# VHH binders against Bark storage protein B (BSP), part 5

Target 1, 288 residues: Bark storage protein B (BSP), of Populus deltoides (Eastern poplar) (Eastern cottonwood) (q09117)
Amino acid sequence: AHLRLGLVFTSDNNERALQDSGLYSPDSEDSSVDIAGRRFHSGTLNGSSIVYVKTGSHSVNMATTLQILLARFSIHGVIYFGNAGSLDKKTMVPGDVSVPQAVAFTGVCNWKKFRSEKGKLVFGDFNYPENGENLLGTVEYEKIKMFSPSEAPKEVFWLPITKSWYNAATEALKDMKLRKCYSDECLPGEPKVVFGSKSSTSDFYVRNKAYGDFLNDNFDAKTADTTSASVALTSLSNEKLFVVFQGVSNVAGETSSNSRVSYLASYNAFLAATKFINSIPTPRLACE

## First folded at step 20 (VHH)

Design F2 (from C5 with N108Y)
Fold by ESMFold2, last read:
Structure F2 (fold): chain B 288 residues (1-288), chain A 125 residues (1-125)
Amino acid sequence: as target 1 above (288 residues)
Amino acid sequence: QVQLQESGGGLVQAGGSLRLSCTTSGFTFSDYAMGWFRQAPGEEREFVGAIYSWGGRTDYADSVKGRFTISRDNAKNTFYLQMNSLKTEDTAVYYCAANPRYGYLTEYPREYDYWGQGTQVTVSS
């Protein structure tokens, strides 16, 4: 009967951060439940009651798993942590944690009709069609229709983080010192938490500098990932509180960081999520 | 002004026991992970062990596991090292240090922002 916090993440690397921390205690040896191929774990995170689940990568895996979590468990709100790429190295670098104020699907596009129907696109060579012209023309970003119990379906692009939880995160995480080193490797500077950013979600990884610059210039997006907007859409559709923590693992257009820096990014996002979780009250059910 | 002060050092016979204390002021002790380090003459500081800010989890250097125990009392702003079965190799200046980073244990001295002045422990045969 106790409302719990839902902690969701996508990858083995995220789960390893949680396990390596020693901050999670299962309720018992048999406190996990398998549903639709996902394993849901009930326990405490540094004293706070949670259910966590590793969802698998990308938006569809996150959305389906999160809907199961919300339907089968008594969840007060949703906390996501995971890795993201920085689109603006002046704002965020590997090891930093981004706490966005809004996220959007930027991979939902209308690929407009091209003026010529000639020009065969081939795998890997879309820039050089065969037998004519057929270019990757202008794509038009589209809104997503959001359904919820209390409102008629509406068109949305920016999905706002729950304002009360965003505000609580800014207070709880101000002055937070993040992990700088893993084993014998350290970040070149002090990692920091950055608040108030906007984040881009798409089903493709944004490694391309030109596209990253486009997202930053046109949407003021500071990070890109493959998951955060699905957390937002699903949570909003179910009228649940939510918040997103992104550990920066790379910068779009730059050489990828090594595996230790990627792990530090996961760990710092996990630490931010944990401190937030410990800072908020979890209300009891009304019948109590 | 942040201050850490070790006490409890001294001369002890091999196989004996000694308990070090670290009293702290000038910061919110319960928010900091704490570590013990030691330095023999001509050597770099080496990790002895550390404890999370909320207690519970500890990490120890392999050379002291099973012999040393770290604890903290957040109500008294005090951090302890219980040293049992002491060996001559344990002779060193012992330092307490504070790590401001939330939820993080580390063996690396450069990650600790605040240090005590040290207390001498000498183990005789």
Scores: ipSAE 0.000, ipTM 0.418, lowest interface PAE 11.9, mean pLDDT 87
Fold by OpenDDE, fold request of step 21:
Structure F2 (fold): chain B 288 residues (1-288), chain A 125 residues (1-125)
Amino acid sequence: as target 1 above (288 residues)
Amino acid sequence: QVQLQESGGGLVQAGGSLRLSCTTSGFTFSDYAMGWFRQAPGEEREFVGAIYSWGGRTDYADSVKGRFTISRDNAKNTFYLQMNSLKTEDTAVYYCAANPRYGYLTEYPREYDYWGQGTQVTVSS
């Protein structure tokens, strides 16, 4: 009778957050479907009708799974929650949730042997010693061709989050409080929701400080993950509304956060996603 | 200012029923998870149950499952604890609490930022 929202995430830890919350209720004992090695779950999230699926890590897994979700289920829009690294510790720290306004595939690039006038990342600038030989060359970031049913293919770099949903999220999650503690461990500060950022997506997880700074300084990317842009591209290609929630698990260049912090990040992203889901109306099917 | 006020406590015989109310003000009630806690003499404060802000999902301590029911009325900024089949062991000061972390239902008192003053419930044999 009603269109459902698609909830997608990548990891077991994300799924654990969903399960631990107790907010999900399946439609029935047999309300799951296995397709292409993924299990799609139909039910309600705190009263809102959803289909959720764990896609596995990285863009291809996300894209293929999400496309199946959109093709096989009556989905109105797509909500992603997952983990990301902060590229600016002054803005976002572990435990925070980022709601980016745009995401980009920064891993889509031309890796050149020599310096180029079009080059954005010069590997030699990051080598030590400073005057050492650069054997890595230059990376030139490229746009991707985006397909959609209603428009001719176009070259794009930034993939914008659905404006209406982004605005709705901004309103719904304004001053939202997040979980600070897991078991006996608490974050050093009060986690927060951060709006207005841009995010970098690549097939590699950004842990390098220099590269993180580069992304932040040159693209204004505040977070980095491996899947968000895939969500955006797939959703846009299917003309579906979408929004992204990123739990910050770590800071690029710093030691990896422990499992508890990572879980808290996942959980907080999930809470943000849930609150958003519960705040937006789901349209009725045209036949009703 | 955030305020939580319990009411409905009192003396009741074992096997009887009592309904507690918690009236709230100073915050958006619908955005909070609400909880009930109790503290018996000489004991630590313990979780009784909680209710989510949306959807009405609840969780209860094992000791009260099947006997106690939590509900909420967002229009009145009030949530309730219906206590049935009361036992002498249920004697305690009952506290209502608010968790601003939307959708996060927990038994840990530390996660609740706002508390009522408490209301005495005494169950006699």
Scores: ipSAE 0.676, ipTM 0.876, lowest interface PAE 0.7, mean pLDDT 92
Fold by ESMFold2, last read:
Structure F2 (fold): chain B 288 residues (1-288), chain A 125 residues (1-125)
Amino acid sequence: as target 1 above (288 residues)
Amino acid sequence: QVQLQESGGGLVQAGGSLRLSCTTSGFTFSDYAMGWFRQAPGEEREFVGAIYSWGGRTDYADSVKGRFTISRDNAKNTFYLQMNSLKTEDTAVYYCAANPRYGYLTEYPREYDYWGQGTQVTVSS
């Protein structure tokens, strides 16, 4: 047996990027197993030993599948790739890849009584044309309790990416050239990798400009997705190394990318994940 | 200075064979995926095939699949196109190109940073 890296993603389009690359080679024996309706694939990605799995959409599917992966396979660390929306067009545009330093659940909320003095999201600040009272009141964003074997449970908001892996990613992916074209559709500029961002995770899509701006202004979030914080929480709870690669597929509030650009976003996140995976050593267990 | 130079073009009868070579310098050849393209008069550049920087994995246009074989020799910084069972519609200027974009084979000329000047292949009936 040997330690493998876990590669996790949510969707058919993410899996299609892996398949279309041709960089994956299944093991000659026992190359897949089905557990709880997910198919876990054992093999190599451009020479590096991995187990990959398509988890399904949103936080619960990701967390459930990732916990199975970590419990049933010998996994050294977790690599996530998938799509995200940009909350800051000045920083990131479709086709770019975000490598966040921290992620948080921003869908864990306490909806306050009308006229409560608490709550960061104040609906009345979003009235049109004039601000004022709003019967929806305010929403307060909550910390969550994180459990792990080596520490007492603690309240957390920002879930940090593994520092050593984040640093390794910045070195491995600097000056990386990403894919620009697919099916006769090309990005208007050169796609790039952006490091050091913070990312918002919620089980709803952030397509609204005003709410996207709220997240950026109040949390310094540069991207929003539906899964990254569940990867972080599950990995941290199991004391596994992890890193997140987000392909920017749209900008909150804009009419946005077609399916080809969304696929390029998936592919570029996949490329970044693959480059990272190939840049780190994969130790073998003492017994074979 | 990056250089790509094709050789091995010429006149050949239908059903014959040719081998094109692309000699490279001025970049780390083993880090690049390589592609062959061709262009007939009055037409767009057409993808022929590509090979990963590591070798082994190749991709071909449907029009040449089974007849053309791409290979590379990283020790010699050289990239090859073996063309068998040539047809008159294979007549074109053939270009080699280098793609620094990690981790995939691409049919799209704009994703290749470096290009050769081309070599003429003429297939007579």
Scores: ipSAE 0.000, ipTM 0.372, lowest interface PAE 12.6, mean pLDDT 89
Fold by ESMFold2, fold request of step 21:
Structure F2 (fold): chain B 288 residues (1-288), chain A 125 residues (1-125)
Amino acid sequence: as target 1 above (288 residues)
Amino acid sequence: QVQLQESGGGLVQAGGSLRLSCTTSGFTFSDYAMGWFRQAPGEEREFVGAIYSWGGRTDYADSVKGRFTISRDNAKNTFYLQMNSLKTEDTAVYYCAANPRYGYLTEYPREYDYWGQGTQVTVSS
């Protein structure tokens, strides 16, 4: 008997990548079940046993759906793929895939009283044309409390990717060739997998260059998305293995990629997730 | 040294059948998606069909669907094209090609890294 792997993603575009690949085979014609308005699909992904679900966008949708997945299905570990914005175009550009070592919520903040306590983000330092006081004051980034069965609740900021799975991903994907073209549109260069990054999660998209630079400078974050830290928190809280694959769809502060490049980003994240899934041993039922 | 070699071409009457083989060496065959292309005199290479590196899923050009079947034998490092109900418009040089990019099929020749030398298929009426 084998425990299944959980494959989670947020969007129609992510699901389209899975569907277009033709790599998924349902266990049977009735191998899906609806719970809380989401459809959970049981089957195989290129031969590996999985349950997948489209969770909906942002951290709350991901966390609630993932908790259902972990409570209602026999899941060994969680694989997330989805899109992210690059905060450092020297490191990653659209079409690339990021495999972070750690993720954090950067949208859990204490917005300080004006002319009172000072937080890390000082809006007055971003005034144009000249710095000075800003009525929005300052913002401090907060840790969150993580609950788990084996430990008392603890304050966390950086949520580490499962070390064994991160290491397995680096080995399985080190020479991986990613998809360069969709339809007649091709990426300008060869897309690559980038390992070892830190990633920022918030419930807003970081398209602003100045804020993207702030995150990179102050947290060493190379990507930003709306989901990865919720996958990490929920997985860690349930003591499940997890790994994150981010397809870079844009660069903060630059013109948004068109829908074809965005789809390539989703597809490449899906490809990386699939190759990882197929590279790891089938989990034993007695091992969570 | 990567090698792809087609065989099985020749002259056949319309309505007949041929089986092309592509034998490979110098790379891990099971890691590559494989494609068949064809080129008639004075024309560009045309996609015929492709198969995933692990088998199973195939894709075919509309002009050959239902008549041609692609398969692979990863144990023998060999890639096949079974051509049935041949038509005179199937006359061309047939090439096998290997695509190292994981997990998808493509009809675009520029995404294939390695190519065979081609084998002539001539369909007479």
Scores: ipSAE 0.000, ipTM 0.403, lowest interface PAE 11.2, mean pLDDT 88

Design F4 (from C5 with S53T N108Y)
Fold by ESMFold2, fold request of step 21:
Structure F4 (fold): chain B 288 residues (1-288), chain A 125 residues (1-125)
Amino acid sequence: as target 1 above (288 residues)
Amino acid sequence: QVQLQESGGGLVQAGGSLRLSCTTSGFTFSDYAMGWFRQAPGEEREFVGAIYTWGGRTDYADSVKGRFTISRDNAKNTFYLQMNSLKTEDTAVYYCAANPRYGYLTEYPREYDYWGQGTQVTVSS
């Protein structure tokens, strides 16, 4: 009867950001329930009614847990926050928060038979020291079918973030200052929120520069993660509003950020998600 | 223009009490987490305590827990430090500070963007 917001994330580090903030208040001492090994917490985040859950890593864990959340709780819409890698350091660097306008699975592929029709990824173009034929051939990226209750199944590649919520996020976060320092370590510059990007999701981490550049060049993807497209697909299939907040923790091809910078990325994504949540109305029977 | 102004400092005997006020202007006070810091002669600035944007949660340095209480009145744009059971070791210049980076508590001075001028608290034996 009372609609709440769903807050989803995958990792202990994401949960630690929520816990360290002190902004979450459970509804009661017994305000959690375990379903399929995940713990769903009902309460308020800085005054806004939410249900949150740590889902576990990667797309299958996220999709499974999110479907449970949407089926078992009265959820108005879904907010995801988590870490992502930058594919374009000119656009965003560690500590920044990306708010994408679209996400796609880039791990759904047809690996072509050697010397058959060329796919988009041609391994021979990445030979070193010289390009030429490569026995791995080529890979084509595929659309997926999206099912929903009100429309016929459609083949999709780009999964759009809910337009009204994306627009609300741009307004709510436009002047936001993010956290710069943790544990006596500071980011070299002022972290910022970046809007309007596209994001790549696959079940493997993109730490390789050549592949990161390929994704950026061929899909205009600015970030890569393992989760966001599963949030998008599940939310769209259930006809729920959703938005994605990605804390940039690394840059593809560069050395890994230390644990403090990775935590700042999680915390900044959490801060952005919280400010967005507090900016939107929470519908109730007694509310408009 | 952002301004923070402390008041209420002075001389007090050990075991006594003081209440400091921090009056603010030039920003939306309810959007800021607020902190108290202090600096004794020859020492670095030390965290005393902090409070979230809407109140509720507070955090204190171990040396002042149970003796000091912080509070805020968002309607009056004012932030307070109630100091009880004062010790000579509490003698310092006390500063209020504002953290515009929405909603988190921190003991690190570098994370606060705006600072008051300070008010002297002197605790005599």
Scores: ipSAE 0.000, ipTM 0.408, lowest interface PAE 11.2, mean pLDDT 88
Fold by ESMFold2, fold request of step 21:
Structure F4 (fold): chain B 288 residues (1-288), chain A 125 residues (1-125)
Amino acid sequence: as target 1 above (288 residues)
Amino acid sequence: QVQLQESGGGLVQAGGSLRLSCTTSGFTFSDYAMGWFRQAPGEEREFVGAIYTWGGRTDYADSVKGRFTISRDNAKNTFYLQMNSLKTEDTAVYYCAANPRYGYLTEYPREYDYWGQGTQVTVSS
């Protein structure tokens, strides 16, 4: 038996990056299968054996598709790439790639009754022009229960990236040169890979500066997206190795990047994922 | 330390052929995508074509597609441009360049870190 690597992403831009690269070669036979409306592609990425799938946006689409991938294919580990917003422009700007060491759901919340015990997010601290009481009250962030076959369910907030794969990524991607230009649109600086970040996942896009700052200040989150924690939870629940590559496409509170910069973010995340995939050994199942 | 040297330029009649070579030293050739550019007097450098580090993928300017072929020999640290069906409009100084950026081909000179000194190609009527 031969285990393949799973490459998962959510969007047409992510898929276009893979397609435009010319690095993917489909298998000669049975190169795709449609399951639950998604197309699973079997082939090689710059020589490494993979199955890839475009999952659709947000955590439910990702978790559903990833569970199908892990149940129906022989997958050793999961590589995710996709776009994220920066919550700290001094650390990361559009075009950069974030390789987080941990991700968390920050959309699992208890919205408390007005004037009850305070949660972590106090809406009154965000009044403009002056702070004070706010009828929206406060929100508390919840841990989730993680199930797996080898241990009893446990309460978790931070979902750790697989340590061995995180370490391999830091070695493989050091000194990596990323793409600066697309269609005569160039990034103002040299794009870079940033390691060691924490990342926030929720079902809403964090475009608001005040909330982005809140996430950075209270969780040390450097990026926000809608999917990474679902990759982590599903992979950990199935006891699979995983790693996350995020292309920074925007900064919370700033004018949205144009489509060219957004595509560069996707492409740079794809490049990082591909270099990582090509750097790791191909495992094989023991067979009798 | 890093060196790129073009050779094979010269005078040729329209409809003829030339093969340019770019020999390299001072860097790991297999880590770089390679590109050919050209520059006519008074003009900016124009993209001709590029080839990926591991082979396979190539990209060409529309003006040369079908007439020019790019190849590389990683064992010899050498990069080639085969030019067929030459036109007077192909007259230029031809430069080879090295792009360290992983995983893609680019037509933009500013994404290439190292450049040769150029070789003159003159196509006469």
Scores: ipSAE 0.000, ipTM 0.418, lowest interface PAE 11.7, mean pLDDT 89
Fold by OpenDDE, look of step 20:
Structure F4 (fold): chain B 288 residues (1-288), chain A 125 residues (1-125)
Amino acid sequence: as target 1 above (288 residues)
Amino acid sequence: QVQLQESGGGLVQAGGSLRLSCTTSGFTFSDYAMGWFRQAPGEEREFVGAIYTWGGRTDYADSVKGRFTISRDNAKNTFYLQMNSLKTEDTAVYYCAANPRYGYLTEYPREYDYWGQGTQVTVSS
């Protein structure tokens, strides 16, 4: 039996990108199974055996769905593609694809008492007017307990992407050219794949520029999404290889991109994921 | 230096067949989707068909579906356009083009980076 890769994403738009590409072929007309309200699709992506599932947002949907995927299917590794917001316009713009080296839950916090010891995020720094008082106080970001089969639970903040897969992705996607146009609309510049970044995951959309800048400045996070860290945590807990591809849909603090740009981001993330999938060998299960 | 060179064009009677070739150099051919376009006098350049790098996926314009077939030989850095059941309206200069975007086939000329000089195909009644 051949091991398959798990391909996970969150949105209808991501699924549409997969479908529109024409690269996916189901194993059969009935090659899907419904579990816990999710539909798991078995087939090939440009010749590579995969099971893909749309998980929905946010982190809990991703984690529960991915765990089902890993429990019910023979999955060798997990590939995520989805959309994210840029926290640094100088580094990434809409249409680009980010391949982060690490992701973190930045929504796991201790919201401290007003005027207590200062956390990492100081709400008062964001006062309006500037010298006004902010009664929200401060937030301390917390580590999460990570469970694994072979190790005692440990506290972690950054969840690293599988090193071997990250390196493989870097090599496979080197100088990759991404889709620039959708119908008659094109991005103003040539979209690119960006490596080496860190990403923030929380169960809220980062639309606020000040907070985006805070994440960038203090955690070196260049993108923000709602699910990547769940992919990481779940994969690591199951001792599975994983990699993350984020299509940049918008910039924090700026007006939302139109639907075409958002789709291009999704599509480009998918293309990056596909190229990576096609670049790695799929191992075979030893015959029991 | 990137080079795309079309060959195989000429004069043919309606109902006849031609096979065009596009020979390439100066880039990694196997990493590119390849496309055929054509332009008739006074008309805009139009998509004929394209072939992807791996798996042999092809896409065709509706006007040529069932009549034209695209194939590629990566070992020879060459791809082909087999044209059967030719019509007078198929008369045009045919261009080969290269698309560097992995996993993406497109009918839009602007998304192709490299182009050949073109070869004339004339179909007489």
Scores: ipSAE 0.439, ipTM 0.778, lowest interface PAE 1.1, mean pLDDT 92
Fold by ESMFold2, look of step 20:
Structure F4 (fold): chain B 288 residues (1-288), chain A 125 residues (1-125)
Amino acid sequence: as target 1 above (288 residues)
Amino acid sequence: QVQLQESGGGLVQAGGSLRLSCTTSGFTFSDYAMGWFRQAPGEEREFVGAIYTWGGRTDYADSVKGRFTISRDNAKNTFYLQMNSLKTEDTAVYYCAANPRYGYLTEYPREYDYWGQGTQVTVSS
């Protein structure tokens, strides 16, 4: 048996980017296996040994599928790519790729009783045109309990990307040129890879500018998605290396990009993931 | 410092063959996908074909598929276009171009960073 890299993503567009690239070669015509309704593919991505799987949308689907991947396959580490929304258009715009250093669940909340102690998100501060009381009251963000084999369960908020892999990604992807055009549509500028961000994960899409600004102001979050923290939590709980690549498909509060720009975002995240995968050695079990 | 130089253009009769070369310097040639484009007078630049960084994957315009073949020699930093069964509509200035973007081929001129000066190909009837 050989220890492989796990490549995980959620959507048909993510899978289409991988397939359209022509960089994936299955180990054989029968090198896939179905488990719990998902298909796990064993092969090489531009020469590097991987197992990949399309997980489905949102944190529960990702966590469930990733746990199956880690339990049923010999996986050294986990590479995620997918789409995210920018919370700060001065930092990132559609087509860019974010490589966060940490991710957090921002959908795990204590929604407080009306007129109780103020939490971090105070709905009355967002009234229009005037601030005041709001019957939705206030929300406080909660830590989650993380379980792992080598440590007692602990409360965490920020889930750190594997430092060695984050550092390797910064070196491998420095000055990387990304895809600019698809189907007669080109991005207005040169897409780039952005390192060092923090990212917000929730099961709801953050398309609202006021909430996006709140996340950026209060958490220094530069991107939001529905998936990345579930990759982080599951990987950390299984003590696996991991890294996250987010293709920016939209900016919170702005008109959503068309399907071509969304595909470019998926493709650029895929390109970043692939270059990272090809830049690291595929581990081989010493005691085969 | 970056330099792309086309050669091998000229006058050829219809049905004939011609081989274009693009010699390169000032960048790591093996890191770049390479493309051929052509432009007839008064027309926009047209994609001809492209080849991936290590020579295996290619893409061609429908108008030249089956007649033109592209290749590269990374040891010589040289990129080639073999043109067979030439037609009068193949008459154009041919340009080579370099694309630094990882992992894909492109037909869009805006995605190529470096361009040659062009070489004239004229196909007579």
Scores: ipSAE 0.006, ipTM 0.533, lowest interface PAE 9.1, mean pLDDT 89

